# Designs tried in a protein design chat: VH-VL binders against q9fz32. Part 19

Target 1, 221 residues: q9fz32
Amino acid sequence: MALYCRDTLIIIFQKLTVADLARASCVCKVWNSVATEDDLVVSAFTAPWRIKELVGRPASVSFWRDNGIWKFAISHRICRGDSVTSLAVKYAVQVMDIKRLNNMMSDHGIYSRDRLLIPISNPEILANTTCYVELDKYAKREVAVLYLEGAPKREQPVPGTNQQSNLSADGKRRLIESLRRSMQVDDGTALYYLAIAEGDPRSALSEFSADLRWERQAGLN

## First folded at step 7 (VH-VL)

Design q4e (framework fv_ogalvibart)
Fold by ESMFold2-Fast, scan of step 7:
Structure q4e (fold): chain C 221 residues (1-221), chain A 123 residues (1-123), chain B 107 residues (1-107)
Amino acid sequence: as target 1 above (221 residues)
Amino acid sequence: QVQLVESGGGVVQPGRSLRLSCAASGFTFSEYGMHWVRQAPGKGLEWVAVIWYDGSDKYYADSVTGRFTISRDNSKNTLYLQMNSLRAEDTAVYYCARELGYSDWYEGYMDVWGQGTLVTVSS
Amino acid sequence: DIQMTQSPSTLSASVGDRVTITCRASQSIRSWLAWFQQKPGKAPKLLIYYASSLESGVPSRFSGSGSGTEFTLTISSLQPDDFATYYCQQYDEYPYTFGQGTKVEIK
């Protein structure tokens, strides 16, 4: 009985890591509600990196599954003369790490992009900074983005949006609803898997199935 | 206003080739997956092939694998079906159909169909 | 390949009748099933997708139900415009497969 009391669950969750907290959210509705509570998940995500503020929220609770350095990236505005090699030198990171983060197979495609995401080489750079949760259309994932030259020029700090879509809002809502019913998950989770699958619902279902299998092997589901 | 118009059907001899076209209008063709479906005279519907919105993936029915090739030209808003080594059993009305989907979304079902074009393979 | 089987192959009905058509899949297709209507000499028309979702512009007398391997299309009160052949179609995996069709004829 006591396990379904919200106050009791909050006390239990205060001692969990961000990964454990996110995993607990998959158990049941009551646990999911407490595990995704803003104060707990944001604190668990930001505290290890001493981040001052996290602006925006992920579309999917899966963003909170871990808080490793790979969740963070610097936004670099591409300028004429930039190359993956020159940026790797500038930011003291490996060329291959930039390519992996940005889903690049070719160095010659950078000028078609407004920005390139740069991996964090020194975690101390995150201390006392503001990071923005964004869905990057090329990286195909949600990232906590650091802007070295100040906040993005967006009217409001929001999660990244799919800029490749010309789909009506109604049509997109119907697709998300269809995937939600197929997967038996919330809208945010369906949107996340659809985004990482570049809008392909079969690939989205495949990625979800792989994650579900991992959770079952870990004894969480 | 969404319209699909097939063309290129006709009478051909066994072993010959024929190319079908499907002209799309009234929607952003490059954002939709496209299918070919056929129907032999007096028979049911048989799925033939699909091509994804960007042409990156294609699938075929076993009966046509190795003989038919689906392709698209997004700059011309046109879908194609190249049919080689035609057999009498390929005689059918060929329909093109749009899969409800966009550059960032696919549902997988066919929502809009063309009027069909008749292919007769006869000696 | 997933085999789709419809029952009955033909049915005779009168205007105002309740008509039911069954579709069975050889393996689970979850809810990835569409229903189409086809009139002689015309292209198929989408009626229902995702087993139970009514396509825009389709009359509310049409409804779909089922999941897994057994599905049903229902016409609650048959109208003259409904005499046609109906097909179920799975889109869970390639190749896509259709049922053999059910012809709804005037009694």
Scores: ipSAE 0.000, ipTM 0.422, lowest interface PAE 15.9, mean pLDDT 77

Design q4f (framework fv_ogalvibart)
Fold by ESMFold2-Fast, scan of step 7:
Structure q4f (fold): chain C 221 residues (1-221), chain A 124 residues (1-124), chain B 107 residues (1-107)
Amino acid sequence: as target 1 above (221 residues)
Amino acid sequence: QVQLVESGGGVVQPGRSLRLSCAASGFTFSEYGMHWVRQAPGKGLEWVAVIWYDGSDKYYADSVTGRFTISRDNSKNTLYLQMNSLRAEDTAVYYCAREPGYESDWYPGAFDIWGQGTLVTVSS
Amino acid sequence: DIQMTQSPSTLSASVGDRVTITCRASQSIRSWLAWFQQKPGKAPKLLIYYASSLESGVPSRFSGSGSGTEFTLTISSLQPDDFATYYCQQYDEYPYTFGQGTKVEIK
């Protein structure tokens, strides 16, 4: 696909002489090669998936090199009771695909995240939708993200612990350490429960205790 | 030039230990999961272990679990395999290989770069 | 563990022949299969990833097909440089597993 997009641009440019291109740039202000190039690469990237709108642009032009389905992901807001396994069932994808996309090798990686990238199992889900080009911290790459519940409205989406503006950085660190010790878990797990509890340590402990009881009943812990 | 170079192989007696190293160059080592794969003389390929890009997660083949430890030092661009309680059946050429993540333009890639291999012979 | 079985274990062929190697997984691995070429004394070289994607720099005479449990590597017109051992590998789940290998030798 990426190579086809380049070939299409070359064919279009080949139909114009060097003199015609220079002339159009100089005398026709409504057309220029940079604008034409941007329109073409965006159209080539979105057209196969019938995407309505692509918001944002990548920092690297290499993003446009490939338009395969792996460039796209659903951004899932992690909720109480979510696990990599339950989300794999919900979205009809494999556990390993979720782990691979999010740079996690174990299910524990979910505990340090507010959102999880879900691979696209059915490309039809992208049809007539708006996708957002974002640099994902955990995947360490630019991804075209679909928000099923609607895009975050805030410019700086903040993890639950950061929503408490009355907490200093030191206060937040002490709170996470206290929860980690109380729960006998790592910092990522403590951060996860604090995030789903919207920064309330009492609710975080309650949610953790409920999950631990359920896991013991199910024989998973 | 993207390159992986193994070292540390040699002849060792059963029950002893050996540590293999794999030096990476020409790419951002800390962005890649790294694997060890071995091949006994005249036999096929056998996957041994993986370590994730940040060193947090690891997995081992059942044949080496409890005896081998995979580790990495991203500041030195080096992968390691600590091999304890060596057995005759561990005799093999050991290769390190990188697995591209989503940073690769050709994702979903596979083992695209391999080292030259280092021979480990376990004999008395 | 996922068992990978290749067939044939050895095949004899002539330059210009169309060669097919089959790989079977004991359970569905979807498209998470790679093919490697190995020459004596050398490290394996990636040919095909994600069942059918040609690795950069690999000649177009190599192609992969299949999904689920049955996969095929095809060399459309065998060249002298292609006499080697070929391995399939699943990377859908840990532990990663390889087929036993198929040796392509001169007829």
Scores: ipSAE 0.000, ipTM 0.463, lowest interface PAE 14.9, mean pLDDT 77

Design q4g (framework fv_ogalvibart)
Fold by ESMFold2-Fast, scan of step 7:
Structure q4g (fold): chain C 221 residues (1-221), chain A 122 residues (1-122), chain B 107 residues (1-107)
Amino acid sequence: as target 1 above (221 residues)
Amino acid sequence: QVQLVESGGGVVQPGRSLRLSCAASGFTFSEYGMHWVRQAPGKGLEWVAVIWYDGSDKYYADSVTGRFTISRDNSKNTLYLQMNSLRAEDTAVYYCARETGYESDWYAFDIWGQGTLVTVSS
Amino acid sequence: DIQMTQSPSTLSASVGDRVTITCRASQSIRSWLAWFQQKPGKAPKLLIYYASSLESGVPSRFSGSGSGTEFTLTISSLQPDDFATYYCQQYDEYPYTFGQGTKVEIK
């Protein structure tokens, strides 16, 4: 059911560029309604934790389905001498929770990373803070990240036409066909995940897998 | 269709080697940690080994450390268990099982193979 | 290693009975516990994960509860298909460990 909803939104967005006045009015109403619902969803997500601001938006709307504390993490900058065990003591969390969150079996993995995600042990630390929605490359899921030292200044990608606009019509068709086969879904669903992944097939598969897992856990399929 | 199929089991003499395979289909194999679990005839389940989604890390039960080696080939969607210096106590049905890897907090054995019997006897 | 102990080791029950199986961990595993059903000659089947979450496709008569060191699997109204051996498993740390199993037999 979640996948059907996403397909519908993609079809509506595609129609924004081709419409007569009456049709454009209907599309604009739907778009405005979606934007208003986004504000409500963000408010609902942040209110229980008393978060001041959520910077960024998830690529997948399934991010909002699960409003648990595990959606949040502290981003710790790894320093020489850090270990999973010492950080578990520092942040009052379990070693295994750190390893699970960061996809680590052993402490060795910490030295290949710039930052380590730390689970939230006390939700009160989220109160009146700014969190950032980021896709963690190792965990392959979106997390609302808290930077205790302040978010690092970094070159942010400009959203718009990036990867999608760099593909020829033939290239886009071939990518959609490949994703459709890999995910065993229709073209609309494949297009949705490719769009939210900004044309990256690997990220598209990751997002689809995460959404399918949430659906299984919720008993939706 | 999500499926795991083990093969390679059989009767071997003590001290010999045997290699088990587990063929995965219907899911993105490279996104999941994989485990081997065994069960001696008439006994309970015993965890044997795990390999991470990308093959970068492995962990073994003390009973098999130094004798068994877990490996995977993500390009072939196949998990392996190389069993060396086999003992009578290694006699068991060996199951491969999928556990979520880097994408999820799930971490449960949601998909199991049918099992392959290894009998170590003289 | 974390030791998992189940009780009872065997129980006899009739169709329609409410069945309760308990599992104890030698140290806190928080909620990182799964329950499996195994029938003779078959691979184990996941029933419950994260102590209380019902696996997709598993009948609602199965439920799990508990946290820390004490856990319970309940079958609210036993069906003929439920006569099997049940295992709890902790996955809070390596090595993963299973309980010894509880065999649910026909009374």
Scores: ipSAE 0.007, ipTM 0.500, lowest interface PAE 9.2, mean pLDDT 78

Design q4h (framework fv_ogalvibart)
Fold by ESMFold2-Fast, scan of step 7:
Formats: C-alpha cells, sequence, structure tokens
Structure q4h (fold): chain C 221 residues (1-221), chain A 124 residues (1-124), chain B 107 residues (1-107)
C-alpha cells in the first residue's frame, strides 16, 4: 500500500525525536529535577499517539528505542467462529500482517490460542486509551496492548516478574557462546536476550531478530 | 502425530534427474527448518542440505553443490530435493528430517524427527 | 569441514553390560553434538542433543557427556533393544557431519 511510504517517513521522524530527546536529557540532566528518565521515555513513547496511560514497563530497554505503530496491538479474545480471515475483515487489516505479528504461518494456529494480537491500522484508535506493556508468548516480543472491551481483572501482566532460567551454569555458558556467534554480539547483549527469554534460546534469538528487523526498517541498519 | 513421509525414489540412469518429496504432518511445517540426509548401502550417514523455515536460506554439502536444489512449499507442507546430473555415488536411501530450530534459529537446529527414507539407485 | 571420528567401529557386548562409545571432533564444537540410534532398515532416532540432554521418551540408561572435541555416549545397562548402530553428529557448523558409526553387536 501507498501508506507504507508515509509510515517509513514517520518512523524516521520519530527516531530522530527520540535521539534528540536522549541528547537533550544528557545535556540538561543537571537541571532536570522534576522528570525522571522513565518519565521522559514514557512521555516520548505515548505523546505522539495521545495515549492516556501506559500500564507496566518493558523488561527490555530496546522497547523504548522507537515509538512506531508496530509497537502497539489490539488484544482480541478468540471466540467460536473466529478465523484469521474474518478478523482481518473485522479490524480492516491484512491476513498476513496478523500472522506475522502473532508468529503464526498456519491458519489453524488460532484454534489453540486464548487471544490474537491485531495490528493497528488506524492510529487514532489509540487516542485517550490505556495500553498495557505485555510480553506476548506467541509474538515473542513485548507489545503495548489495547483492550477494546477492558483489560482482564485477574493478574495484569507486569514485565520482568517472570524471568527465570533453569539452565545449568555450563549449559548457559555454551548457549551464550552459540548466541554470540549467531548474533555477532558481545556477552552482555547475548545474556540480555537470554534473560528476557527466560533462558529459552529460541525466544532469545527471535527477540534479537525482531529488534534487528526494526533497526533495518528505521534506517539504522 | 508428527510424521514425515518421503517419496519419489527409484532407479534412474546416470546423468538424469529425479525429484524427491517429503510430506509433513502433525506439526506446523512452516515453523521448522528441514534437512536432507542420505545413506549409501552399507555405509554411514551423510548430510546433504538444509532449508530454513521460510525458504530464505539454504546450505548444501560440497558433494551436491550445483547439482541438487532443496526447496519447500509451506502451503502444501512439502519439502523437495531436485537432483540433477545424477552419478553412481548418489545411490543412497534419502531421509528428510525436521530441524528443531524455531524461525531460523541456529541454537537448537538438531534433527529430532526423521522420515522412513526413499531409495535412489543410479545405475545404467 | 569438521571431521567426526567414532571409536570403536564395532563393539561386542552382553545384556546388562555398561557400554561406552567415544566421538572425537577435528576442532572444538563446544556442545553442539547429537547422538542417534539406527536399527537395520530403519531411520535414525535421536537419543541425545546438546552433548548431554536426553531426548523425550529415551530411556534414562542412555547418557551423554563431553565438550569441545571429545564426547561419550554411555549405556549403563545394555538391553536387548539396544543392539544397533550409533552415530554422533556435530551441528556447530555447516556442513553438518556424522561419525562413521559404532555397531553394538551381541557377544
Amino acid sequence: as target 1 above (221 residues)
Amino acid sequence: QVQLVESGGGVVQPGRSLRLSCAASGFTFSEYGMHWVRQAPGKGLEWVAVIWYDGSDKYYADSVTGRFTISRDNSKNTLYLQMNSLRAEDTAVYYCARDLSFEGDWLTDYMDVWGQGTLVTVSS
Amino acid sequence: DIQMTQSPSTLSASVGDRVTITCRASQSIRSWLAWFQQKPGKAPKLLIYYASSLESGVPSRFSGSGSGTEFTLTISSLQPDDFATYYCQQYDEYPYTFGQGTKVEIK
């Protein structure tokens, strides 16, 4: 679609704004006694979309690297009769975009799920709403989730509360070595992705790959 | 039940072509990398080729590079091996195997499920 | 290419014996080593991955150990169903390479 050219330009402008904010924060840190770094980052993330409240915080600081629309998704509770095709029509999005976001390549993947994440086609839907930062099991990434019918009342997800590793010390070291080789990164970066994936190397590499794709799309390469 | 079923093997003359198929069932085929491994009569296992989950990347053993092409059709849950310029040394049972790697991961790419194999005999 | 060498090529054993098969890599493969069992006329079956991790459904009498260039597969108490050919396989680098195989025969 023609909108993709416009979206690319928006990404560049948003990235520059975030970079400029980071530089301004660094320069003015001595004088900024009112806003914390967290407050500044949250404001930069939510202001362009006019989001009323962001509940939760990401486990990964890479979440804050940009504030593009792809960071957001609608949470749709799967109901009898739902299909990827019918939901694409209902939400005015493309079938392939739903599949990519939910890390599903088969139409039958919907039947084993409690919910499906829907990409935001119209950013205005985010205005004056509350979004929840959640690590989604199937998307293998942190997403700012919009609940059209209200958030679940039991156990609202809080990022970072469920990070445990069952790997032996030797097993973890060797997985980190393999991850470093595959990603071409340092130990700290490999450990970080393994930590947010709770020791699951597949999830760790998936998260890194998602971040790398974002960097290419944002022109960072 | 996770299952892989090979087909397309047979007797073929040197210099000819043959295409093998591997039908997958019981799992989301498009999420897994796939391998071809062969075994000559009375010999050990020899790795032939791999294809990533989305078909975007492939690697071949030197012995088959330029002659064999690995491909997949995720809509049909089928893996293929196109074998051109066949030689007597290509005579083997060909197995397809599932790579446990997830979405192109390199960390857990061991082969966990194998098909029953299909025999390819290259003779005049 | 990484070369995998198994020792011994053939092993004669009795039910109840402790069997050890060795696998050596021409360069360090860290822990990216799998062990397979193959019976005559059948496809290989995964036993061990990541050098020491037991595949689901594989009996606990099978165990793997080692790292770098030297690895071992141990069967603590050989059963009749264990007479087969065993292969080690590295997956640290393409091309993947297998050992020559170790045939475990009835004594």
Scores: ipSAE 0.000, ipTM 0.413, lowest interface PAE 14.7, mean pLDDT 76

Design q4i (framework fv_ogalvibart)
Fold by ESMFold2-Fast, scan of step 7:
Structure q4i (fold): chain C 221 residues (1-221), chain A 124 residues (1-124), chain B 107 residues (1-107)
Amino acid sequence: as target 1 above (221 residues)
Amino acid sequence: QVQLVESGGGVVQPGRSLRLSCAASGFTFSEYGMHWVRQAPGKGLEWVAVIWYDGSDKYYADSVTGRFTISRDNSKNTLYLQMNSLRAEDTAVYYCARELGYSSGWYEDYMDVWGQGTLVTVSS
Amino acid sequence: DIQMTQSPSTLSASVGDRVTITCRASQSIRSWLAWFQQKPGKAPKLLIYYASSLESGVPSRFSGSGSGTEFTLTISSLQPDDFATYYCQQYDEYPYTFGQGTKVEIK
């Protein structure tokens, strides 16, 4: 009975979208235990786009809450003669969408960057490909990236993070708790800012303060 | 605290050139995209040009393409509009405006802060 | 270019009235629309962005709605300070384009 009940729940969850699966995990402990299985979540995220393989895992479980095309991007290696305008034409996307995705508010020009994220205009490009879950410094969020030239030569990303950490597990947890108290946010938000700051709590607080100022100015906080 | 002040407007004859300046203060100028927008006397608003935060990309309205050049000097917190081959139809108040860069995890490119404008009159 | 059309061009209203201004785009701009208020001799002031998001410091009587090609700015209870010209503006693609403006006058 118990085994059959669990098997039935797994079948039901296999039919849910990523957003539905994430919502189901909030209902009760029985549903939550089924919804948190790695294979089930990854399958729900990749199946609609027919993605062959997803390498890496997000640091925040909120990544799985939606499976829109905006979760994906092409990682374009910047070459001499490239401009945002020429790349918009090449990839059949709007200049404004490239601007928005890459948060063009950095002190760096396009040529001081190694790569630029390009929005997906034709979802068919994702079919039978390998995508990499990466925290993008300029977009300030986790993105499932497609490398048309093949992934850069590097060590495979560690699940939940693709950045090297110098902190022990206990030290990282204490640091997240400290940031959570200072920022008055949840663990996921604190972890996100710590991740984009490459483990530096001073930089994490600075990034959060900048975002909070803009949200306050815009009337969103 | 956040302020944009335009200057350089005046009366100029058709076919001549004029350069407008926009002095920024109260924010980190080098982190924001900047726009020029104009308004002919008694008429509506018309977008002219944009320059990205680092000067790497620029876009122009068709009416000014090939005649106007937008530029910026981040070390001086100043935006410029070089206006060549001026026509009577270029007569307008010229505003500089800042675009909001980042809000709620996404880049936003609407214009949130505007200067008071500088009048350019092109007449023979 | 994307053409923006506002209606009406001129509106006469009294203090306390509910005022509605419509903006139409020649093609879908999704939600990339802003509304500006301009008083005579002054620079435009941002009221609404992303079609429905109220700018900080703007009174709650102002609201925006719509997506795609049809958009509306509403002033729920007109105040003396609200007599001005209002512009919609798309920022979905370059060049940015404005509506022709709607002048709200005292009845």
Scores: ipSAE 0.000, ipTM 0.480, lowest interface PAE 14.1, mean pLDDT 78

Design q4j (framework fv_ogalvibart)
Fold by ESMFold2-Fast, scan of step 7:
Structure q4j (fold): chain C 221 residues (1-221), chain A 124 residues (1-124), chain B 107 residues (1-107)
Amino acid sequence: as target 1 above (221 residues)
Amino acid sequence: QVQLVESGGGVVQPGRSLRLSCAASGFTFSEYGMHWVRQAPGKGLEWVAVIWYDGSDKYYADSVTGRFTISRDNSKNTLYLQMNSLRAEDTAVYYCAREVSYDSNWYTGYFDYWGQGTLVTVSS
Amino acid sequence: DIQMTQSPSTLSASVGDRVTITCRASQSIRSWLAWFQQKPGKAPKLLIYYASSLESGVPSRFSGSGSGTEFTLTISSLQPDDFATYYCQQYDEYPYTFGQGTKVEIK
């Protein structure tokens, strides 16, 4: 079966994961012309959870590797009387899951914090909401956070300027461009392989070479 | 089209100095890491040195560390190798090579283009 | 330093022959290996990168395989233009190191 309509291809691409989008663009030139880096990557990340809007962008491309529930968290403002135990009851999650997410060894770890990350127990809570990509200093990773009480002014991310990794925004752009040239692929494909390699360009090239061998053996390209 | 042209080779006495140049054209020189590789007459290839795209990082083979200095002038699209305290064992054809660029945060890559080479003979 | 050893050092072959050259690394270099062809008086020319990826413009009779410590370069049907010296090179870590070379000459 042939696909000729551009509108049909765009709808199909919007339903693919980031990995599927990158593979589609590697295989067919027509698919490469339809796949766009930012719009389709964001759509692929948010679509399974029916998220209305994603504010901010990650500093590490590895953030886009998967969109599992562990990428998301509720940002809870710590108030008088709060404890890890009381919040576990309130949000219907386990104390251990809160501690793991926040890199805590002790329940007393909240005493000096303004906010605490709460794991998502019911994914339906994400539906039709706005999530914010933020680097959490205690969890030491980027998280797509949900603010049930509304986003605080001081904690709203600056769109398009996440400068928290060793690789600066400029360095990341040059790295993606260098990988694109090395692999002779589009930006979306380079970004995908860099993401699955967790920002390691050598691993990205290794993964690409392995996939290229598989595609040639399967007769896809 | 990508071109790399080495110059500055010649006959030099042991203990003296010589500077090699590599003129680059046909690509954005300032975006690529550059290497020097040498080959003694009738022998195999030996890696000498690397310099990153912006000059921020450099590495040398142990055989030349402390004697050779790699540098670049991105405004002139030129790579240099300053060779001091030359020894008979430094006699070789010296090639400049372009590394597939991974930005200043990368420390490895493969060579996609080589110059024609310039012969350095160290003899007394 | 990572030592690269090629086998054989010299190979005599006829046009149409299948030629295989082996390269061994003293420690794992994953897939960070390139193969180069060099003719007398000329600069080396890239054939294969990332152990198995064919450089643009290189004939399909050339292929590379292997990972870790054992690698091979294969020429499926040797042509007159293929009589040359071949080098493997690791680029997993500095210093970069080359094999000693394999000379493919007329039988």
Scores: ipSAE 0.000, ipTM 0.424, lowest interface PAE 14.7, mean pLDDT 77

Design q5a (framework fv_ogalvibart)
Fold by ESMFold2-Fast, scan of step 7:
Structure q5a (fold): chain C 221 residues (1-221), chain A 124 residues (1-124), chain B 107 residues (1-107)
Amino acid sequence: as target 1 above (221 residues)
Amino acid sequence: QVQLVESGGGVVQPGRSLRLSCAASGFTFSDYGMHWVRQAPGKGLEWVAVIWYDGSDKYYADSVTGRFTISRDNSKNTLYLQMNSLRAEDTAVYYCARELGYSSDWYEGYMDVWGQGTLVTVSS
Amino acid sequence: DIQMTQSPSTLSASVGDRVTITCRASQYIRSWLAWFQQKPGKAPKLLIYYASSLESGVPSRFSGSGSGTEFTLTISSLQPDDFATYYCQQYDSLPWTFGQGTKVEIK
C-alpha cells in the first residue's frame, strides 16, 4: 500500500514544474523524498521541451531550480572568420544574448574557444533530441547542450579514473618549500626537479642527487 | 606611434625561471590580443603563446605548455611571460606582438606590430 | 599542428629581378596567411595579411597570392632594401605556425 501511495505521488509530481517541485520538497519528508528523486526531476526538466534524452547530470542541484529555455544552448563549433555578430545573424538571435550566455564582456571573447554557446531561438529544435549537461568553463555555468551535428567533435577534458588529484596551489608550494630545504637550492631549481619527476618528490630528490654526483665527478660545479 | 618594448631577458641556468615584460604605448592596449614569438639564434620564428584582450583566453605551443604562463596587466599596459623550468632549447630572442583586433563583420587575427625583442640565454 | 613549408630555403638575386617565394600549408587554411620580412638583428615586419592584402606603408612591389594550401609572395623588382629573410605564417588555427624562412641574398 505504501508503495502504491508512492507511485501515485510520483505521477502527481511528474506534472509539476521544477520550481513547484522544489517547493513541494519542503513540505514533509515523504513528499521531499518523492520530489527530489532523480527521474522525477529530469522528467520535469525535459518534458516541456519534449527532449528525448538528457545525458549527464549537473554538479549543482541549483541547476534544477528552473527549466526555462535559457538552460539550453546550441554548441556551435567556431571557425576562423566567425564573429559574434555573424553568428547572431546565422542563428537569428541577439548579439547581447550570445554575450550573456557565454559570460562575454565583448565580441573578442570568441578567440581561442573551440565552441560557442548559441541561445535557443525556436524551442521546437529541442524536440526529440539528445541534450548533454556540461560545465562550460568560459560561461562558468552548467548548460544543457544540443549538438546539431551529433556527438561532440572534440573530447571535453575527462575526469578519468587515472586523473590524479589536483595538488592545490598551497600543496604545491609546500612541496616546493620542502624540496628546496632538502636540496639546499632556490625555488626555481626545486620546481625544475619536481617537474621532471612529474610531481613525485622522491624521484625529484633522486634526479637532483644523481646530477649533483655527476657534476662533482666530472669536475663541474 | 604604436610601440612595444620587451625587457627581462638575460642569462639563466637550466631549470631556473625568468619573467619577461612587454611595455605597450601609443594604442589602447586593452583592446588587443597579444602574442609571444621566439627565435633561436640562426633559426626561424616559433609561435609561443597568445592572450586575449581581457586576459580570459590563452593558448600555448606544445613545447612550452605547463612551463610558461602568459599574463597581462591592462592598467599598466604590460604583457608578461613567466618562464619556468627553462631548458637550453628555450634560448632565443623573445618578441611580443600585437594581434589586430576584431572587426564589426569578422575576426581579423594577425600580428601587425612587433617589439624589438629581448634575448634569453639558457646555459650552464 | 599545421606545418608550413617554404621554397626555396635560399635564393640569390640581383637588384631589379622578379623574385617569387612559395609557401605550402599541410592543411587547408583558406586565406588566413601572413608574410613577414626580417632583416638581420631586427624584428619581423608584416608585409601581407589575408594572403593578398598589402599592409599600410609596404611598397607596392610586394604582392601575395594563393588560397587553400598554396601561396606565393612576389617582389616585382628587387631593391637593395629587400635582401632579407621572408616568413609565411598561418593564423587559421592554433597553434599558429611559421614556415622555415626563405633567405633572399645578393647574387
Scores: ipSAE 0.000, ipTM 0.419, lowest interface PAE 15.0, mean pLDDT 77

Design q5b (framework fv_ogalvibart)
Fold by ESMFold2-Fast, scan of step 7:
Structure q5b (fold): chain C 221 residues (1-221), chain A 124 residues (1-124), chain B 107 residues (1-107)
Amino acid sequence: as target 1 above (221 residues)
Amino acid sequence: QVQLVESGGGVVQPGRSLRLSCAASGFTFSDYGMHWVRQAPGKGLEWVAVIWYDGSDKYYADSVTGRFTISRDNSKNTLYLQMNSLRAEDTAVYYCARELGYESDWYSGYMDVWGQGTLVTVSS
Amino acid sequence: DIQMTQSPSTLSASVGDRVTITCRASQYIRSWLAWFQQKPGKAPKLLIYYASSLESGVPSRFSGSGSGTEFTLTISSLQPDDFATYYCQQYDSLPWTFGQGTKVEIK
């Protein structure tokens, strides 16, 4: 009977959103033990979009707070002749939506980029696919990425987890707290800037300040 | 008014030690990273060392690694540079400088305020 | 280490001249570049940060431009107070490094 009850709870949780799953965990301790299983959180995140597999996990728990279409993006490998305008036509999305997702100004080119994130216009494209949770340096957040041509090989370790950090573990934690305070952002954003700065908090704050300046210039506050 | 004042320079023999101080006033010292930069007579500027706002992290130029130690006492608003095993090529005016961030509450980036410098002469 | 190279090392100019100093980084440094002015016996003074941002109190005749690896400091109309040595400095990566300096002398 325990098996039957367990299976019933799993079926019920399959139909909950990530936010609903977190709320359900507060109601009953037996439900809480099921709700805290990693695979159930993943299932709640992927089920609405019929995603076959989600590879990787976010560094921030806040990633799981919602599973709207804006959490997902196509990773397009840039080829000669590509432009933001031509890709907007190809993927049936608006130029401005591509620029917003990639934190590009209205006149930004793609000349220095290897890949570009494309917003999901038709959610059906996600059905029965494999998505990858990645910290994207252009979107400046974790994104569930779809690779239409297959995922590229990962040859470098995740930024910000290197043992080459200039700081002790305690020093790194204190600086993340300091960055959160000075930037007034959540854990995920602070970790993102620290990761792209390869663990250097001064570079992290400089990158954040530059991005904030760019956002003001672009009218994206 | 932000001010940095270096002291402790002088003439010293090779192989000896010397300690420089930099007294800060007019700003919240504990909120800023601090740097030491030196300049040999008639030569250009050379970056020496940095210390984070809380003293938790430090970085040194290869030329001084293992010989110099940067430290700070936030309760006294003072930056220090302990120079051991001094060499003739360490002869220079030593400046302390404050690091300022680009449009943020916390520092990250460039040096905006410098002290007047203190001369260290290593006799050879 | 990132090497910073200035050109020219020395230039002679007259009051009223347009002066241009170039700085090249051996690696991509985005816009993390500052320009300093130094007069004999004095500490360096910040002129420009973030490649093109004018420091408060610095005369508008000074301007900076460039990004990546090539940067320029321009003095639009040289004044007597501007005869000094100018240094570029990258703050993209530790260790921070300076150019060798450009001495602006009276013609």
Scores: ipSAE 0.000, ipTM 0.416, lowest interface PAE 17.5, mean pLDDT 77

